# Miniprotein binders against p81326, part 35

Target 1, 226 residues: p81326
Amino acid sequence: MLHFGGFIMEINHISKILEKEREEYIRNKVEEYLKQGFSKDDAVNKANQSWRTYIGHRIQDVIYNLLKKFLKDSGLKVTTDKALNNRNLPEELDKVKRLIAINYGEYLFLPDADVIVYKVENNDIKIIAIISVKNSFRERRFETTYWKLKLKESPVTSHIKVFLATPDKDNEISYKCPNGKPKKMRIILEYELDGIYFLKEDFEETEKAKHFGKIVEDIIEISKKL
Key: E = the ipSAE of ESMFold2; O = the ipSAE of OpenDDE; V2 = 0.75 times the mean of E and O plus 0.25 times the DockQ between their complexes.

## First folded at step 6 (miniprotein)

Design MB5 (at its last look DockQ between E and O 0.67; V2 from the best seeds 0.00; counts 0 for: pae E 8.5 > 1.5)
Fold by ESMFold2, look of step 9:
Structure MB5 (fold): chain B 226 residues (1-226), chain A 101 residues (1-101)
Amino acid sequence: as target 1 above (226 residues)
Amino acid sequence: GPEEILEEAEKLLEEAKKLIEEARKLAEKGDPESLEKALKLLEKAIRLLYKAIWLIEKALDQGVPEELREKLKLAFFKAKLLLYEAEELLEKIKEELEKQK
């Protein structure tokens, strides 16, 4: 059994470790695309885009597994948006899905929630937190903020905490005012979200911007208030 | 010395990674024979990972230059990452075998 805090505090190196896989991954993908008939330049571009998707999913999987392991003794359960989109859901997960779905009149959509933490007491389900996992911020910069605002609009979902977990590889949100100029993305994300959890060591720490190793304690504390 | 320990630990990590990948492919087949084979491969991978972790911890105890210390800590995290992956797959395989009884 791993002790709380030991491995979680080491996760700040995950980007460096996974980046060591990049060269072999790109080489293999380029070969695959060349066999499909793409030009060398197109194969390289497709391989790089494939890598961005792969590494994002890999980081999400690590976060999911760590939270599942470290939250289970506190009576908390963890699932993913991918699991909720499967057919033939168990009744428990079907309830989780319905509790986070957002109503747009004729349409129901799940928020962009990579990892969902919830509690079950006497067959009642309480959604504790939704965690969005972002490796970089080149695209879809504020989608997590949008989902927080939508969840706040309904009394059924307004209690749900929305967190962002990121290595912030390109340093887009690590500091509020680098070189004396306000960084709009960091300031807005920190203002609107319930927390930002960095999977790296070098960032401006605040009450809402923390090392990822603190997320388990924070989730447990929140769950006790529900 | 600690540099040789890091090299041995990294070799163990690569072997464990290959065993986990083979186990994953066997588990995807889903039949009991393939699941039992996958279980055995994962148990071996987990033993290799514990050995790698032990080697890295011994090297860190020796007092090493900061550059080598950083490399050892990265190897330690990689070992723990692979261990979590192997344990998660092991749990999934055991649950699937129980369901097929």
Scores: ipSAE 0.013, ipTM 0.393, lowest interface PAE 8.5, mean pLDDT 84
Fold by OpenDDE base, look of step 9:
Structure MB5 (fold): chain B 226 residues (1-226), chain A 101 residues (1-101)
Amino acid sequence: as target 1 above (226 residues)
Amino acid sequence: GPEEILEEAEKLLEEAKKLIEEARKLAEKGDPESLEKALKLLEKAIRLLYKAIWLIEKALDQGVPEELREKLKLAFFKAKLLLYEAEELLEKIKEELEKQK
């Protein structure tokens, strides 16, 4: 039986799995858009955009499921921002939602919280970590950093760890100074966030930049200190 | 041999994937009958996935060439992911059925 640790290390295959699905997905979507009356070029462009969204959700779902499974034995619970968008929330999730909300004066808004890890002790909820999942950094490169900084501004949320999980397929943040040139994005993200977890092997490892396989242990350790 | 096991495992994975997708579509309808049908499909999918995992593990325990090992590991990973997806969906459907009672 591949030990749990061994399985998480195999998460590097996620990109390969999803890439195999891409051609079929694109073909089907192009056909769908053509039937809707779009030009061939428009259909292809829309299909590619749809794929980017789709693959992002798929990676997020995988990470969610893995964390939920592997943190279960530690008594930790996992939810998503999507689950929190329901009007009728169970009391527990309603509390979770409130505990991650960011104050904008007259309004409360939720950070981008693809995965939320929390514990329940004596009917009290403690938020442990938020994991942002990004497949690529083409758009909204520092969005996760923004949310981390906003969470730090409140004593209610300042303790919440914010992690980034990414396959970084385009090697945008895999290395700090490739060829002696600093990668601004990597440096800033690593500095501002509590951790970056790579769904790949080819990256520069640091204290904060680790393989995704270490995220479970790190979260459990954090949970013990809260 | 291990190659045949891989082929069989991949077939099981594809079948399980189809069942999970069908179950998801049924679950979206939200009616008790659809939810119950979805549960049955997921249970079947889970069985197939466990079988696939078992086969893959058996093959990996055998001395296999590196190329085949990597393919088996990939299949294993895919199987586990699908299993987690199926289990998660199963849990959600059960919860929904309980709410409707």
Scores: ipSAE 0.399, ipTM 0.724, lowest interface PAE 1.5, mean pLDDT 91
Fold by ESMFold2-Fast, scan of step 6:
Structure MB5 (fold): chain B 226 residues (1-226), chain A 101 residues (1-101)
Amino acid sequence: as target 1 above (226 residues)
Amino acid sequence: GPEEILEEAEKLLEEAKKLIEEARKLAEKGDPESLEKALKLLEKAIRLLYKAIWLIEKALDQGVPEELREKLKLAFFKAKLLLYEAEELLEKIKEELEKQK
């Protein structure tokens, strides 16, 4: 029997919406580029490049909204690095920013933290996890692992879980090579990070590499131990 | 011990850096023979960088003094940047070789 948890149902619904959104987006962009005088082949190529950029931001927004909705009843809050970069921050978000920022002498940088999960207890903030969202691994493959290592060096941030969430449409880290060994990038990312959550059905599952549908229960379990 | 691991990792980083620099010069020549040689140098550099990263990660997984931990973190950062540079150059060279067939 298939268990229809609300979170899994919502993921399936959003997946169908994104597929329809892709078709509509590509169609509109092709028309736009054709009107600008591009050839049919160039218009199609440009539309696909535009979609790749758009979907990166869209997936991040989707993950943010899903986590916000499904973690609320567990007393957990969700924000984004985009929200933390606003000039005028509410006190709570300013505190979140300060608790995850990494010090480089006179400079502070936010880690690769597209989505941030935290809780408020007795007017104090505790960061539970940060989630880096990647739709491609062609560039900047190990930035998230660098930030994980930096967070581990401070007592303030060493408890923070660092997760990667990815559809991995190009199968860059999903499968074993013909010799049975995972790709080197997959090995390093899985070793360094606290978890990899795939927004796809087919991948080599391990204790750290899971379907995205498991992220809510994992985060809640982590928060209870803090 | 962890200090010897750091020294070994730093030597691997220096060797990888030299290989990447040599590969870049060969890639600038643009002929198939030079591009093929550049690919082999980059593959070697990438192997050395993964070994350096492995050594650094193993050292960081054990209790090391804070001062040494900071040096290992810096070496890790340098290794990651070199790995990114090597992989980017390798992809550009593969693309160029494909064009020349």
Scores: ipSAE 0.000, ipTM 0.090, lowest interface PAE 22.4, mean pLDDT 79
OpenDDE base, second read of step 7: ipSAE 0.397; ipTM 0.723
ESMFold2 (binder alone), look of step 9: mean pLDDT 88; pTM 0.883

Design MB6
Fold by OpenDDE base, second read of step 7:
Structure MB6 (fold): chain B 226 residues (1-226), chain A 101 residues (1-101)
Amino acid sequence: as target 1 above (226 residues)
Amino acid sequence: GPEEILEEAEKLLEEAKKLIEEARKLAEKGDPESLEKALKLLEKAILLLWKAIYLIEKALDQGVPEELREKLKLAFFKAKLLLYEAEELLEKIKEELEKQK
């Protein structure tokens, strides 16, 4: 039986699995957009954009499901920002929402929190970690860093670990200094975030940059210190 | 042989995937009848996935060439992902059905 560790290591295949679906997905979306009256070129462009969004959501869902499953035995709970967007929240989720909110004076806003890990002890909720999931860094390269910095500004949220999970398909942050040239994005993200977890094998490992397979253990360890 | 097992497993995965998608569409309707139908589909999908997992594990235990081993591992991973998806959806539907009683 491939134990937990073995299964998580196989997450490297997620990009391959999803890529196999691309051609069919694009074809179907192109057809859909053509029926909506778009030109062929516009339909293709829209389909490609839709695919990028779709892949992002799929990876996020996979990570969510994995974390939910593998953290359950440790008594840890997992939710998402989407789950927190409801007007009528269960008491527990309402508390979670409040505990991750960032103060902007007159307003409270939530950080981008694709996955939220928390524990419940004696009816008290402790937020452990927020995981941002990114397939690529084409847009909003430092958005996760922004949220980390904002969370650090409040004693209520300063303890919350912020992790980035990515397959880094385009090798934008896999290495710090490839060919002797510093990769600004990798260096900054690694410096500012609590960890980067790669859904691939081909990356420069550091204390903060690890394979995704380590995230469960790391979260559990953090949870014990809270 | 192991290649035949892989083929069978992949077939089961594709069938399970279809069932999960159908179940998802039914669940979106939100009515009790649709939800119950979705549950049945998911239960079937889960059984297929467990069968696939079993077959893959059996093949991996027999000692296979590295190339085939990697394919089997990939199929195994895919099966587990689909299983988690199906189980999660199943749980959500059950919760929704309980709220409607």
Scores: ipSAE 0.331, ipTM 0.689, lowest interface PAE 1.8, mean pLDDT 90
Fold by ESMFold2-Fast, scan of step 6:
Structure MB6 (fold): chain B 226 residues (1-226), chain A 101 residues (1-101)
Amino acid sequence: as target 1 above (226 residues)
Amino acid sequence: GPEEILEEAEKLLEEAKKLIEEARKLAEKGDPESLEKALKLLEKAILLLWKAIYLIEKALDQGVPEELREKLKLAFFKAKLLLYEAEELLEKIKEELEKQK
């Protein structure tokens, strides 16, 4: 039995830490760029751009650590595509890699799976979910959708849930029809993926589009049905 | 036959993809002349994608071998994805042109 209130509290705590980290990061980067001779406006713009890159990696790490902590008691394990790209893989992770790799003729490639949830049962590994973490949707907006559709083609991988996790700071997919105009990216991603989990409060909630606080409960329910 | 239809559809997809990439680069420039050129490229890309979709659906209506059916489904997915990308970019460019007037 898991207490999901603790997960939500930890998300809120980490959000406060990231807010303070942002303020310090921006101050330091602005100072750095000013020392390099940039104008104040240019220094601020460059610092904000640097933060967007930095926070992308930070959010991936945060999600990995949160899921690892809160899924452990349910017998679920968590890894990353970065871990799977290690040359000297433990046997268990090598099996995980084999179970999610997609065949392209003579080549095998991993999907863009920032976080991977799996279980080990009687020495057999079953992949539960792949989570793609997107801080922004500038280029390659539908990469997650491509990987979902490829995974559906094989009986080995067709059961794997593909989720998107995003703060969506630019409000690119927060609503399906803002001001009566359909947002194709939100509509396509919701239609094709198994779920979208928002790291923000203001968004249009549906059966498939939820606050990130619900992801642990959803993954555990899915694992019970496999 | 279905093999020839797949080959024709793949050519249309490749041409549309190039047009969308060129339009994206023009949209990044942001000036009215570049935005107008991007609109024309996207309109052509959208037409080619609809032609590809039509051809793929015609081929799928025929009894095709499983291997070819999977390739046609992949081509359909590629066409659908490119179409959605092109239409979203088209709408963004139209909005930007209106703001500049």
Scores: ipSAE 0.000, ipTM 0.083, lowest interface PAE 25.0, mean pLDDT 81

Design MB7
Fold by ESMFold2-Fast, scan of step 6:
Structure MB7 (fold): chain B 226 residues (1-226), chain A 104 residues (1-104)
Amino acid sequence: as target 1 above (226 residues)
Amino acid sequence: SEEEKKIEELLKKAEELLKKAEELLKEAEELAKKGDYEEAIKKLEEAVELLREAVLLLWEALEIAKELGNEELIEKVKLLLFEVKLLLYEVEELIEEIKKKLEE
């Protein structure tokens, strides 16, 4: 791309499209539930729950495609935990799966790694980062930190950076208490993770809590050290 | 159903157009790096045509999916439509940037 602001522009464009889609999606779902005999309040609640499920998958796919596109010229590859759960894996992805899986005796589990960034050098694979995408923190709020702590236990995986990407529209981890201190959840997530990337403008930036627009440059710099 | 097959056919055609547009964008980026700005713009304009065609196919698929009330197909169409529109925006922006380079 001739203009290096393209990544930031795509993020801004995404936000605009997603908001229009939300409005249409909610309207259509409310109508659907009303036709099924639900009350107005129940229809609205069901529509909002349906949107939360839908947008989670959509944001994950968008982030995957953006990172794949913008990391390609740096020799970095991108995959997903969904791809790694396929029964018949190409050799390269089978190696990625083995390098990221957590051992629980007889069982191997993949971390909740919505997006995985790796590089290939002389047929050897190096995992650079995993990105967990969270739309809300109502459930499994510390799952990403759990996987980070598990990965740190092994010399094979301890170098892998674990990032959280979130719009945080409900200000669950970007909100401060009236006395000006961050919420306990924000403190723990920022302390344990390698970075938090916000898909929003209004938050207090720190060394580890950044706008999502910085993720590509950060990943490229990390890959140079490995 | 026959309508579901029609939607799948439209989605497949739109995905093929999206893939071709992505290839044209890559070719145009390489041409621009070499200073072949006129040829780069031609490739990008071809990509715009393909992406606009994909949007029309996806709008047709969306209307059919809505008539069927098939939730999974509606969501699948909307996701691909979003990806097509995003790439279309990128391609149009790049055309404007290269045109500025030609004016210099």
Scores: ipSAE 0.000, ipTM 0.098, lowest interface PAE 21.5, mean pLDDT 80
Fold by OpenDDE base, second read of step 7:
Structure MB7 (fold): chain B 226 residues (1-226), chain A 104 residues (1-104)
Amino acid sequence: as target 1 above (226 residues)
Amino acid sequence: SEEEKKIEELLKKAEELLKKAEELLKEAEELAKKGDYEEAIKKLEEAVELLREAVLLLWEALEIAKELGNEELIEKVKLLLFEVKLLLYEVEELIEEIKKKLEE
């Protein structure tokens, strides 16, 4: 088991490790799309889009598994929105699903919840945090913020912390005011969310913007207050 | 099943190798801080070999897990494989950094 200290340094390389697979992945996908009858340009574009989706899922899976591992000893449980999409849910997960649902009048919808951290006490479930995992911010930049605001509107969900975890490879939100120019997205995300956790070292640290290595401690601390 | 037992054995061995590699990394870092760069590199190279062995064990485990269709074991193997790869990357980078210092 990676010691927590060693883990912190290693997670910084997640993007680099995954990028090593990119060329092969793209080549294979391009070939696949060409066989499907797409043009070369379309095949390349589709392959790149596929890669973005693929790498996003991989990072999410890593974060999920890490949190599951590191929170296990604290008695905290971890699940995903994907796990909650099943028709036949165990009672525990069915309760979790209901406790994160957002009310839209006639309909209940789940927020984007890549990772959900909760605890079970005396058969009662308390949702502690939702972690959104984003590799890039090209699309739906404020989706996580939207869900945070929606969760805040209900007394049932208002206590749920919403965190963003990202390697921010392109430095889209790593700094608030690089070269004196405000990064709107960083400022808004930091303001609206309960925290941003970076899977890298090169970022502007604040009270709410931290290295991913701190997320476990923060979640445990929050859990004690609930 | 026997196959599941084999996977768990492979995982255990890989974890042991990972732990040893982590220890070597720590020792190497301490040596590097003291200026003992050559000995640091030697320890790191040993760590690389252990981690490469761990990768092979985990690839075997992953293949068996896939054959069984056991998603839980697949995920366990993938997670440990990722940890091993991360550490391997760190060790390799540190070797490169120390080598640059030796050229200076």
Scores: ipSAE 0.021, ipTM 0.345, lowest interface PAE 6.7, mean pLDDT 87

Design P1
Fold by ESMFold2-Fast, scan of step 6:
Structure P1 (fold): chain B 226 residues (1-226), chain A 83 residues (1-83)
Amino acid sequence: as target 1 above (226 residues)
Amino acid sequence: SEEEKEIEELLKKAEELLKEAEELAKKGDYEEAIEDLELAVWLLELALLEAEELGNEELIKKVEELLKEVKKLIEEIKKKLEE
């Protein structure tokens, strides 16, 4: 399909925009911290920390908008955990929220899900996938795995695919040890999750670890089986 | 309560990971030890969030103390890797 070529082109275009945005952001933040009296090394470190927080939210928004744009023609809808936290939910989103809920004995809680893909057929909602977006794995690296294992326990949610999307710029899960073995974190994430989609070029592809450009086609294929 | 039992299960799993990490570090498998300890930190942060929601000050203190120990060991192993 022609739109898959467009998707790859848009990813490449956005990657270039984010690289330019990073350069400008870091430069401005370094200047800001220097004016506050920080040393050059401290200013650079603080600017980089600020960028890591900023880009995390920015990448989530980018992925949401890309998936919404490229899944629309296939009859698929996309929402976010932020949208589901609205107190006055539209009926459709309220149904989505209830369909991803996890049972903890006597209590029902929602997983943390950055992006949610679903479809509507004859006023019935089917959740296709939940996508966790991680810019870094410094903290809560196995949180997505926990939610996957909990979703798998219920017949209501066991069909939901759980994906991880990440640029992995620090090579935290795309790097192999000198002996050729993947890191323990990579092994666990790939084993338990339904897929890992990298927003980078340089990594070893597997059946479940793929370039982000393949995510639209994979989601569409999954939706047809439901 | 069920919530208190869930927090205790998270604490038990974190302690098991700490034990595994100590054995890995003893064998010189520092990078794998760090991975286990970072998973323990994640479980303990989840336990802390649940204990805070529950308002159980005893559990909050217990989780915070174990988190401090795990983070201290991570820094010790990282220093050995640099050497």
Scores: ipSAE 0.000, ipTM 0.142, lowest interface PAE 16.1, mean pLDDT 78

Design P10
Fold by ESMFold2-Fast, scan of step 6:
Structure P10 (fold): chain B 226 residues (1-226), chain A 83 residues (1-83)
Amino acid sequence: as target 1 above (226 residues)
Amino acid sequence: SEEEKKIEELLKKAEELLKEAEELAKKGDYEEAIEDLELAVWLLMLALLQAEELGNEELIKKVEELLKEVKKLIEEIKKKLEE
């Protein structure tokens, strides 16, 4: 649950909103492709493919906006890897970029940091958390895990929490096998990452796998210890 | 009803975000204004779902009207950013 000014938004509401957006998006895209001369089957297929690309960016934007709004009064700042890839960076963002970059000998790369939470104290920047947003695990299943392990190698970045946020619409990591055991992918991701935040209600919470509504409080708590 | 009060609270929060975004846009803080408006869209879509479940046509219309205002302002600000 997200709380602000007496308002509570439950995770199932976020899921319902995304489903409504999906239905409207697909309907509009099918109509668009039909007007372009595609067959009905091709139009539907192309619309679904387009949605898979769109939803990734949409979820990232939503998470960024929610975190920025809810963390503002806690003195925490939020940015994105998209912002950090601008050619002309403000000094503050340039410092953020340097503090999360991973060294590969002669090369520096940014981790899978869709959303970055940091704080500024006495002109010093401390990175609190990096949030990787995944709407699907069909490809790049362990990319977030790889970046977590790389960040742990450096004294500069080892304190940074790495979280995964996902609606897991296809039940790829929230699904339990018939014997009640989590899938291998879920076990590995939960073990290696600092937390998984689900934008869905129907799953068993653990210390590390939580409803997305808890992310704000968790980040604030972490920031107080840094 | 209790359910109608919750929808009205969502509408009130969305209106507060819209007002905040209008002030930010006046200051030229377009990026932050869009962030507030995107959050308002989420709250209004939640309100719309709940109003539809209740079958309350008056609330559905209120939500749809506010959604139009929010989306219109988003388009206006995006045009300013393109300039």
Scores: ipSAE 0.012, ipTM 0.458, lowest interface PAE 7.4, mean pLDDT 79

Design P11
Fold by ESMFold2-Fast, scan of step 6:
Structure P11 (fold): chain B 226 residues (1-226), chain A 83 residues (1-83)
Amino acid sequence: as target 1 above (226 residues)
Amino acid sequence: SEEEKKIEELLKKAEELLKEAEELAKKGDYEEAILELELAVFLLEYALEKAKELGNEELIKKVEELLKEVKKLIEEIKKKLEE
């Protein structure tokens, strides 16, 4: 961890920081919606929906910034799906976009790749990993798994590692059942994906399910084998 | 205390990131500057949580003031990128 400075270690405390931020955000948004004339119940519901959108973008930004900072000295580059959706792409990013696109006959679609890690060697681009960021598993819980399966079908994309990053605040995939078994959703995600990185401290690590602070080291190791 | 010293170390690191970001912004490296500042925000948010747990009013104030300064600079640099 110290190889990348104490900053990555502090990321393991993100869950607690985000919970504090949530309390303040919800309080402020409830007050704002009440002022707009919404009922107490409607204001609370709207504030919670607003938080779900806000926190998703915030976690994605955090992951992007940390990976960009700590991978650059290893010759690795980081971009986002938002950057790839710009109309006028630099040549390098246009190549990245083409290398992760999935073919559906006449159409090419990008996977759900919130953060993308790649390297440039002799003007050739190699995609290392894509990271999907999920704040909750109530909706589209297997979307990342679907994209992993599609990427495996092509020799161009089959090498790309697909990771899930999540705070899992509701303990939807980090929860231990009374008999010690993981939930079905956790079993499926861990089996199909290349790794799950938790933005929380309280869970049991496995070979593929780890604290987020380990992602930088893992990506560097993967890039050396490519 | 040991915990108070930890918070002071986080403040020092955040101040170093702020100084580095200011130099990057002077060179026109706005994206890199924002990256450094967002890392500083993370350190400061953690420090604030710890300072509140300790009930240390002086540390809480120091962290909040630096956090406000860092967030202000992020918005200023974002506006320059917009231009």
Scores: ipSAE 0.000, ipTM 0.170, lowest interface PAE 16.2, mean pLDDT 78

Design P12
Fold by ESMFold2-Fast, scan of step 6:
Structure P12 (fold): chain B 226 residues (1-226), chain A 83 residues (1-83)
Amino acid sequence: as target 1 above (226 residues)
Amino acid sequence: SEEEKKIEELLKYAEELLKEAEELAKKGDYEEAILELEFAVFLLEYALEKAKELGNEELIKKVEELLKEVKKLIEEIKKKLEE
């Protein structure tokens, strides 16, 4: 049973929860800064800056939990690079870590993969996709592309799909301009990556650049081919 | 080798991006200049990895020198944006 309608409803519900969380976060941070002796205007500005950092991490957690919930019924498992960096790993996660590690001569490093989707068949693990979550493109814009390029070099990892998920609130790569040429950054990211999923309503979809609501069905279809 | 030729093509492309970024910076388009330079860094870091795998000392040196120049320009433009 596929729960795509439930997935869309959950995304809408989470959006409302995040707005209430923002209001509470800002209120608490303003009080904190006022107690430190900042002016009201400075306290508000600092609280808003703090929220922008907080929401970046929060969106990563939201995407992880949504994918874990909605891929479970399809026999797919979800983990994070943070989980894989624990010293004492379960056997299954240790195998996942080894299957995505990149060789730098004498050293093996993990890509910066916020969310990892895999399946287990006959005690063998197949990595389906890694998802990088970006709240903004102000810095390190091509980091995900670098990891995609490195993964393509090995027969062990070359099949792994690399996706970008982003709200792109500042319209840095999803600018709504009918018949307008995409910016160079958008062209490069879309060309090199396997897909971009936008957590926003207002943009033109392409074959590779889609609404985030489509990610569950796309991952399930990819897993059937592996 | 064919692989060395590919690295030289990456160096050439990075040099063109550096030139384009310098022109953008002269026009005051600092954010777009940084974008071109960050792309050059991406290409050069990949080229450096490949040059080291091939053990080509001359190519390694060329990539490292250009990478240093590109990173220096990024910091100079960022400093101007802060002003």
Scores: ipSAE 0.000, ipTM 0.267, lowest interface PAE 14.3, mean pLDDT 80

